# Designs tried in a protein design chat: miniprotein binders against q9h3h3. Part 211

Target 1, 235 residues: q9h3h3
Amino acid sequence: EDGFTAEHLAAEAMAADMDPWLVFDARTTPATELDAWLAKYPPSQVTRYGDPGSPNSEPVGWIAVYGQGYSPNSGDVQGLQAAWEALQTSGRPITPGTLRQLAITHHVLSGKWLMHLAPGFKLDHAWAGIARAVVEGQLQVAKVSPRAKEGGRQVICVYTDDFTDRLGVLEADSAIRAAGIKCLLTYKPDVYTYLGIYRANRWHLCPTLYESRFQLGGSARGSRVLDRANNVELT
Key: E = the ipSAE of ESMFold2; O = the ipSAE of OpenDDE; V2 = 0.75 times the mean of E and O plus 0.25 times the DockQ between their complexes.

## First folded at step 17 (miniprotein)

Design yG13 (at its last look DockQ between E and O 0.60; V2 from the best seeds 0.00; counts 0 for: pae E 9.4 > 1.5)
Fold by ESMFold2, look of step 17:
Structure yG13 (fold): chain B 235 residues (1-235), chain A 85 residues (1-85)
Amino acid sequence: as target 1 above (235 residues)
Amino acid sequence: SPEMIRVKIRWLLFFADWLLERAEELKKEGSDPEEAKELLEFVQRLLRMAIELAEKLGNEDLLKRAQELIDRAQKLLEKLRELES
């Protein structure tokens, strides 16, 4: 049952990438306009397909905020895919180390912290905090899914440049917590997304690299971060 | 870029195929046919996006794969509608 849910969510995310996005771009828009934009487009009210009564009349795939330092870099995704296809036919075992090496070799190093929240004030408040952190320069890029017709939980993605840079990933976790986020966070390198590797995949790979749990009075910024590959606490 | 679009089409086809298999399982189990129909509608949306992109690129192999999957999804939808009528 859980495998179906994860695959469905992944397919929805990929389909949403193809529709128009609502973007606040700090590279071209003054920070003083952010609060008005957030009030106009709360993620609990922006609908996936432009339902009557929503602030958007057209479909929206994602709502996003780009920080002043945002410089998109997908890396060598085409080479990554070619090497992945060759690996699958080689008979060589597929392991987390193999995926890490492919990502490094092809410079596909970005990843994201994920959080899932129900529609409503809590989601809108969390998104506003994240968006402010991006515009203020503590985070680089974030996006949130719009409201689906059936309702259900929505996702906020907070990107980092390099999943192999453990300190950078932990700094992003700290910035997320400083924005008041208390829910469970999971971290997924983008290489898994580009190769279509999700939970319940054929290779039994775990695409979640880190988990972050809020802990008041914790040793680092009020969170406890677990490295899922090595089963070791990083904080 | 064109290569990034090809990668995205392959992702769409992968997930559409997986969800189509899930819809086939739901039909065989005798589960609520509305759940299977909702999955198939989503599958068809993914495949129409894949077809659109493949046509834009002129990539006949990916277009053929997407068309085969959407045909399979449509046939399953028709069977589910017959069972209910």
Scores: ipSAE 0.011, ipTM 0.366, lowest interface PAE 9.4, mean pLDDT 83
Fold by OpenDDE base, look of step 17:
Structure yG13 (fold): chain B 235 residues (1-235), chain A 85 residues (1-85)
Amino acid sequence: as target 1 above (235 residues)
Amino acid sequence: SPEMIRVKIRWLLFFADWLLERAEELKKEGSDPEEAKELLEFVQRLLRMAIELAEKLGNEDLLKRAQELIDRAQKLLEKLRELES
């Protein structure tokens, strides 16, 4: 988008993943402390590199909330990457189906709903709603990017355990909408990230599996979810 | 897991190498030296992370590769600074 190559964006994402995280872990911290934590570390004020006057003095890659049922399992990412390299070398056609099969085979099934918001009160409010939903057990885990120096949009990621589980993906969408989020959501499997498949990739693979649009007065879900691969509405 | 650490190191090295090449290209094209410097600072950060992980893993080969790349980045930074003086 901003002239950065897919590789540069991937590198920044990886660096953020490796930097320290500000985490509220509902498994070890009482839910009653969430509001104080949210007030202490509003995403719009937490800076990526710990700028003077920010709540953080050290670099922060992500601000995250872990639910009580959260169990980190990334699957066999190494095996996935090896299989991906072998597939590329084989010259075999690469399709979304191929990636789905690779993900299943190596148990790399996590995915996330993404929302992009400008820094400010609206972002912080959205994050607070998501964080509460996680702590209350409606969602398993979420993270938000800290504020960048350039003041670009921040991203909130809400994870699901299995991108192949349509019901689970839709339930997460419903929970996000119930938390008061009305913006556009896109769902991306983590397998695409692990394989370096970004926008405008040479295989013409769309990393977005689902798109959710808020619907006023609509069904109990409050959104319309589109399967981007098949161009079919799921709701 | 050690395997995941190795994967992370390899990706860090890949990105560092790729971005280092990009910085070299920017220099060659006569682009703003500041852009190349910022890129190189980021490369150095990636490589420091790789070094830390390689040390944790006890992998001398990956450590050596990371050190080689960081040395290249440093040399390029020095050249860019000389051009600005």
Scores: ipSAE 0.515, ipTM 0.857, lowest interface PAE 0.8, mean pLDDT 88
ESMFold2 (binder alone), look of step 17: mean pLDDT 85; pTM 0.826

Design yG14 (at its last look DockQ between E and O 0.76; V2 from the best seeds 0.00; counts 0 for: pae E 4.7 > 1.5)
Fold by OpenDDE base, look of step 17:
Structure yG14 (fold): chain B 235 residues (1-235), chain A 85 residues (1-85)
Amino acid sequence: as target 1 above (235 residues)
Amino acid sequence: SPDRIRLKIRWLLRFADLLLERAEELKKEGSDPEEAKELLEFVQRLLRMAIELAEKLGNEDLLKRAQELIDRAQKLLEKLRELES
């Protein structure tokens, strides 16, 4: 992927964020309504642009579930972006440490576990498990991408408040595994998304901080989590 | 905040400009017109979002820039359609 591809993906992500979301908010909606909502808007059937016959007639950027303890706080994203532009202009070396410090300085600390699944029952089932975990308070917030026209993989994002809080990141992994998800998980800080830093970027930055692999008969967490930056197992 | 909205508009315009340039390149290279058209449709979507936000802010400069880019995208789409006819 070249720089253009990274920017295109950033544009698509931004557009999706700006389009309408289908949201189940556990702060305002009884948990008893979750099953009906999930049945009404299965991610494999919700289409990005509201195709004929889909549950949605209008474009949908994301399908999301907010937990009772969810509080949206994105930090100083503007300051972050300005600092990033200044850093690029300065010609100073850019490292993962640099980005971490920028994130801390501007309080842009959110991150997410990501899983990619093909459209279908497995995706919808995984999403239902995550949504339930969010509503039950085991997770704070999650979202899933709608179905694209080409039928590509959909992504489920499970957020944590602080990518620098290793314990919190691991707890979220455990909750995801407890929800029955066995696929590969990757953890990415939102700072990389806000700065348009994707895979194969010109700075050779890896946006993935952690990788979780399911392990049968393993630790109580049911997974092995690798710190990709340090190549160290955390579990 | 107004500043956040302004920043979003700027990013939308930046992406639109970049992707519009790519669409022009695709056309020049003789690539599949459908790819260029799809890209331009996405560009128009970004720009419509930018226009909406610019209107909300009352920012005439950003609105004007967005309109200029839409016009450019539309002209390119028309040219692509003519090539397919």
Scores: ipSAE 0.542, ipTM 0.870, lowest interface PAE 0.7, mean pLDDT 89
Fold by ESMFold2, look of step 17:
Structure yG14 (fold): chain B 235 residues (1-235), chain A 85 residues (1-85)
Amino acid sequence: as target 1 above (235 residues)
Amino acid sequence: SPDRIRLKIRWLLRFADLLLERAEELKKEGSDPEEAKELLEFVQRLLRMAIELAEKLGNEDLLKRAQELIDRAQKLLEKLRELES
């Protein structure tokens, strides 16, 4: 049921994407209102389906903050999927390099740093730090999942616009660490999500491209970053 | 765009079909019916989203596929509720 668990998670993410979002948009909202908004909607208290006693009475799929420079662009996802289907019938080997080239060709370049935290003050504090970094311009866009019915870990996603731009990905990691985040981070290119390639896929591809581990006094201040696809260290 | 909406519908239908199959397997295994019922209710939410999008596009083929799947989910859900009684 490992494969079914991954597919269920993907379907829940799809449903959340389509439900209403709670958004602080720095392009239209003064930065001075951010702290009040964060206090009104802590992610540990905002419930997925709007239960009694929560600050939201209606479903919330995601809680998000958009920076000044946020410009959504998914790229040529239709062309990406068509090319992917053609590759599967071609007999060519499918490798991480194959996925990278497909993403470049079709301009599906976004990706995200992920962190998983239990509900509570640590999650709310981490989210507040990330949200401030976005509004201050060190990060472009982030979102956090609401509280699930059974509890369990919630996820903060911090987006970057080009997973092939290693400097940009590492700069986002550095900005996350500067916000006081010390937990494990993993990075997943959006191309894997759009192609339905999850952990238990038949090609044995690893959808997690990078891992970032915080350590004091390392060569890169605050992070050691490993490229999991090629098993090399970037920092 | 219309093409991105079609893509979302196809993904919703694919995931709903896989989860429906999982719910059918849970029933055959004799597992706790509450897990299967919760899964089916989630499947129905996915399919209502797909139906809404397909109607917005006027795409009859995708709409019919979504309606067939939601009918399957509803029948299985009714069987699980009757077994409970």
Scores: ipSAE 0.166, ipTM 0.655, lowest interface PAE 4.7, mean pLDDT 85
ESMFold2 (binder alone), look of step 17: mean pLDDT 85; pTM 0.832

Design yG15 (at its last look DockQ between E and O 0.72; V2 from the best seeds 0.62)
Fold by OpenDDE base, look of step 17:
Structure yG15 (fold): chain B 235 residues (1-235), chain A 85 residues (1-85)
Amino acid sequence: as target 1 above (235 residues)
Amino acid sequence: SPEMIRWKIRMLLQFADLLLERAEELKKEGSDPEEAKELLEFVQRLLRMAIELAEKLGNEDLLKRAQELIDRAQKLLEKLRELES
């Protein structure tokens, strides 16, 4: 993807974040209601702008599921941004390690596994599996983009609390695979989003830290996870 | 926080500006007018969000900038519609 495409997608994501969300919150809603909720709001049918005949009449940015252990904490994003601006003006080299340290210092540690799927049954089924995993406590929080246009792919995001916790990131991958998802997964820390670092940025920073590929007959995890920064397999 | 809101506004404006420039390029290149129109509609959405946030903050400068960009987007959209009529 070229720089423009990356920025366009980032803009879409930001706009979606600001629109209303359809949320199933397992902290306040019985798990027994999940199936009815999933049936009511299948991601392939929920439309981004509330098209006629869709389950939603109003714009929806995301469809999300919050687990019992979900606690929203974005850390010190303001401090992070200030430090980032200061770093840019300093002329000091900026590396993935630099960003990692900034993230740690300001406690902006959230990240997410991403998967892109075409609208339809496979997407809805994948989402249902993820949603169940969240409600069952195997995952903390996930969201899926609504249908925006005909033929456009939708994205499922599965969050982890700490992108520096390799074990936690791998556990989330395992849970996603256990839910029956076999597509390519990429893991991106949120710190890159908060700093406006997208693909093809001037610092040549890759916002993707990990890739997970499904492996047939492989380990109990059912995937190979690659550390993109070091080009090393973690599994 | 106010700082976070300001950041959001700035980002929205940056994206809007970038995408508006792209829409102008698409028009100039004779690309599908529909693509440019869709892009402009999205730009307008971003800018409406920015306006709402700017109003919430009482930031007149950001509000003014957002309004300027909306005006540009609207003007371009009108030109595209005229070409299709």
Scores: ipSAE 0.667, ipTM 0.894, lowest interface PAE 0.7, mean pLDDT 90
Fold by ESMFold2, look of step 17:
Structure yG15 (fold): chain B 235 residues (1-235), chain A 85 residues (1-85)
Amino acid sequence: as target 1 above (235 residues)
Amino acid sequence: SPEMIRWKIRMLLQFADLLLERAEELKKEGSDPEEAKELLEFVQRLLRMAIELAEKLGNEDLLKRAQELIDRAQKLLEKLRELES
């Protein structure tokens, strides 16, 4: 909405990153245990700070599911940040193409689809579908925010390993839609997160690279995906 | 990794500084002091996280920066509490 609101939300996400997480790790936990875990920790009931009556007694930053083949690789983040600092002091223009090249050069290629849902059955159902898709191998890694305040929207993040791989990003979008999710999806490359670039930033960069809208009556595909950096429809 | 920890500290400090400036603006505008106090409590949580990481990393410069910001936040909280007396 505005610059302060976006940066405040980013700060809350960063604080959540550093609190304990509730994780279902398919690399060490049998897939048959997933349904019980989902029933124990529905995101609409897990509270950010361990409110009375919630399934958690201590703060929870994120609820996450790691797929069987999950292998984290953030790339050369230190080199990326050093190059970013040099670019800012150089006087050279800062554009979406510049950010893309920095990310490629330093192999910081991961990104995520984001969806925002109100607390309740719809959120819990969407999360369960995503979590199953991760454990079944259609998606790599996902996380969902706990309930931080009544009436507040919660976020599901679904990660992909390369934002420049348009087919891979579209395959993740398709897997999300196959789980029955019809809301707006937005995609943010992790390079923007590592450089601290949020909506309403001083460079007028748009951290949302792709946008997916569910398309009713579509032929083979369930969504319409726009590349916002190039203003081109991918589907 | 140490690089990742250092990045987290720098981001926490940047957010804390921005939100602290917002709290100062809220006080100057004469807004309800509870809004500014709540924001400062969040700033203090961010800075305690930054201090913990900086101590774990052994980074004296980042620790000093975090300590300066938390002191500034505490002074503003004290000023807001005085307005209620």
Scores: ipSAE 0.505, ipTM 0.836, lowest interface PAE 1.5, mean pLDDT 87
ESMFold2 (binder alone), look of step 17: mean pLDDT 85; pTM 0.823

Design yG16 (at its last look DockQ between E and O 0.83; V2 from the best seeds 0.68)
Fold by ESMFold2, look of step 17:
Structure yG16 (fold): chain B 235 residues (1-235), chain A 85 residues (1-85)
Amino acid sequence: as target 1 above (235 residues)
Amino acid sequence: SPEMIRWKIRMLLFFADLLLERAEELKKEGSDPEEAKELLEFVQRLLRMAIELAEKLGNEDLLKRAQELIDRAQKLLEKLRELES
């Protein structure tokens, strides 16, 4: 059941948000220390709950890298949530345009490119490339899930500050591709997360706004990007 | 902020309730009890987080809801352990 799977994953993500994170913060840590940190905490070996033999003995919710210019700015999330509750009782229709307007009104504009990779060398290599791009300033902030007990794909999240700024979203996609990432990318605005709107939601909203597919001989950005909400190619 | 903490508690309770219902369904289907037990252990983790936050906020209504769900989860876990014996 796709609804159960999406909601279970969302619950795991929320629990991970509340557990400790392993963070490389370029704002306070020299860039020359990044490679040693990456070697110490590869995402394929850092375990969610501190399994024996892993580099961590305590739970880890996320492994993250903050860029030099990272300045957290989630916007008016509380006002957004209050307006959302009021809207649901108003009887007005709920559409993707409704969500976009709420996000703009409350300045909750951040979003993220997501990629799902199996544990192993390819995941660790992809993460290392993303982490370097963040520390070098091509990307602002990224996180990766640790290894789960039963295995399965892990997720890398690469954040952007404004999902309505299509050029900025495409520039982030290009930076991800320049790091050698060739897998499917999906983009989700944070507004959907803050409102608890997942794939199998009762309003049948699609939380994936953009989709990026790597393309041999493609654009300067190295990918074909589709606006899933409007079914329009951006590249 | 208090409003953000209340939202987190409500989301934790929403997920816990949903996953608890799934664990109850798995038991009724006669499925492998290990899957249901793992789900209930995760439900209990979510509810402990919710209880901790509700206590810090001083919100008795949310605390009561979290306690009701964790009691329900514990009873189901005990039933599954009996099947194992």
Scores: ipSAE 0.588, ipTM 0.873, lowest interface PAE 1.1, mean pLDDT 87
Fold by OpenDDE base, look of step 17:
Structure yG16 (fold): chain B 235 residues (1-235), chain A 85 residues (1-85)
Amino acid sequence: as target 1 above (235 residues)
Amino acid sequence: SPEMIRWKIRMLLFFADLLLERAEELKKEGSDPEEAKELLEFVQRLLRMAIELAEKLGNEDLLKRAQELIDRAQKLLEKLRELES
């Protein structure tokens, strides 16, 4: 993907974040209602702008499921941004390590596993598996993009609380694989989004921290996880 | 926070400006007018969001910038429609 495509997708994601969400909150809604909710709002049928005949009449940015242990905490994003601006002005070298330290200092530690799937049954099935895993407490929170008017791939995002917690990131991968998902997964810290660091940025920072590939007959996790920064397999 | 809202506005404006430039390039290159139109519709959406947030903050400067961009997008959209007629 060229730099423009990455920025366009980032803009779409940002706009989606600002539109209304369809949310199943396991903290307030009984788990027994999940199946009915999933049937009511299958991601392949929910449309981004509320097209006629869709389950939604109004624009929907994301479809999301919140687990029992979900606590929204974005950290000190303002402080992070200020520090980032100061760092850029200083002319000091900017490395992935620099961003990691900034993230830690300002407690902006959230990240997400991403998977891209074509609209249809496979997507809806994958989403249902993820949603169940969230409600069952194996995952904390997940969201899926609604169907765009022209089609295209939809994205499922599965969040973890701390991208620096390697074990937690790997556990989330395992839970995703346990839900039956076999596609490629990429893990991206949210700090890169908050700082406007996209693909093909001037600092040559890769926003993808980890990559997970499904492996048949492999370890109990069913995947190989690559640390992209160090080019080392973790699993 | 107000600071977060300001950041969101700035980012929306950044993306809107970038995508607007792309739409202008598409037009200049003689690309499919429909692609440029769709892009401009999205730009307008971003800018409407920015306007709403700017109004909420009472930030006249950001509001003005958003309005300038939306006017530019509208003009380009009108030109594209004229080409299709």
Scores: ipSAE 0.678, ipTM 0.897, lowest interface PAE 0.6, mean pLDDT 90
ESMFold2 (binder alone), look of step 17: mean pLDDT 86; pTM 0.828

Design yG17 (at its last look DockQ between E and O 0.86; V2 from the best seeds 0.68)
Fold by ESMFold2, look of step 17:
Structure yG17 (fold): chain B 235 residues (1-235), chain A 85 residues (1-85)
Amino acid sequence: as target 1 above (235 residues)
Amino acid sequence: SPEMIRWKIQMLLRFADLLLERAEELKKEGSDPEEAKELLEFVQRLLRMAIELAEKLGNEDLLKRAQELIDRAQKLLEKLRELES
């Protein structure tokens, strides 16, 4: 990903964040309603801006499922941003360890596994599996982008609450694989998003912390997970 | 919450500025005007979001910055529309 493409995609994601969302909230909606909801709003058919013939008549930024235990906590984002600005003027080297320390200090610990799929039944099937895993409690929260007019790839995001908790991140990977998903997964801590640090940034920071590849006949979890910061396998 | 709204406005303005610069480069290069036009329409959407938030927050400096960028985007859109046969 080059820097302009990454920033364009980030801008699209932020615009989507601010439009209405279609949400199945397990905290207030019976689990027995999930299948009907999934059938009504398949991500390959829900359009970004409410095209004619789609199930939505209004813009939709994201389609999301909140689990029973979902408790949103962005942390001290304002303090994080202030400390980031001070750090840039301090002359101290900026490294992945620096970002990790800022995130810990300000409790901005959330992150997400990402997967990219073309519109169609494979996307809808993958999303349904993820949504069920969220409602059943194996995952906490997930969202999927709606279909763009040009019909490009869509993204499913599966959140975890602490990127420094490797066991928790690996457990989320395992739950995604148990839902039958075999494509490449990449994991990005939210700290990079809140600081506006994208792939081709001036500090050469890589916002992808982990990669997960499905492994036929591999580990008990079915994944090979690479720590991109240290270039070591975790599984 | 007010500081998060301020941050959202600032990020929207940063994205709009970068994408606007790209649209200006596309025009200068003589690239397909439709690509630049689509990009500018998206930029205007970002800036309308920023203006709405800045008005809600009551922040005149951020509002002025957003208004300056949307004016710049509109002028470039008008130039691109004039180039179309």
Scores: ipSAE 0.555, ipTM 0.855, lowest interface PAE 1.3, mean pLDDT 87
Fold by OpenDDE base, look of step 17:
Structure yG17 (fold): chain B 235 residues (1-235), chain A 85 residues (1-85)
Amino acid sequence: as target 1 above (235 residues)
Amino acid sequence: SPEMIRWKIQMLLRFADLLLERAEELKKEGSDPEEAKELLEFVQRLLRMAIELAEKLGNEDLLKRAQELIDRAQKLLEKLRELES
């Protein structure tokens, strides 16, 4: 993907973040209602702008599920941004390590596993599995993009609290695999989003830290996780 | 926070500007008018969001910038519609 495409996708994501969300909050809603909610708002049928005949009449940015242990904390994003601006003006080299340290310093540590799926039963089934895992406490929070008018791929995002916690990232991967997901997963820290660092950026920073590939007959995790920065297998 | 709102506005404006430029390029290149129109509709959406946030923040400068971009987008959209009629 070229830089323009990356920025366009980032703009779409940002706009989606700002539109209303369809949320199942396990902290306030009984788990027994999840199935009915999933049936009411299957991601493949929920439309981004509330098309006629869709379950939603109004625009929906994301469909999300919050687990019992979910606590929204974005850290010191303002401080992060200020430090980033100062770093850019300093002329100092900018590396993935630099961004990691910035993230740690300002406690902007959230990240997410991403999977892209075509609209349809497979997507809805995958989402249902993820949603159950969230409600059951195996995952903290997840969201899925609604269907676009063009019928492009939808994305499921599964968040972790700390991208620097390798164990936590791997545990989330395991939970996703346990939910029956077999597609390629990529892990991206949110710090890159907050700093406007996308694919093909001028600093040649890769926002993808990890890749998970499903492995047949493999370890209990059912996947191989690659550290992209170091080109090292973690599993 | 006000700072976060400001950042969001600035990002929206940046994206809107970039996408607007792309729409202009698409038009110039004789690309599918529909693609340019769809892009412009999205640009307008971004800018409406920016306007709303700018109003909330009370930032007249950002509001003015957003309005200028909307005007440009609207003008381009009108030109595209005229070409299709």
Scores: ipSAE 0.683, ipTM 0.898, lowest interface PAE 0.6, mean pLDDT 91
ESMFold2 (binder alone), look of step 17: mean pLDDT 85; pTM 0.823

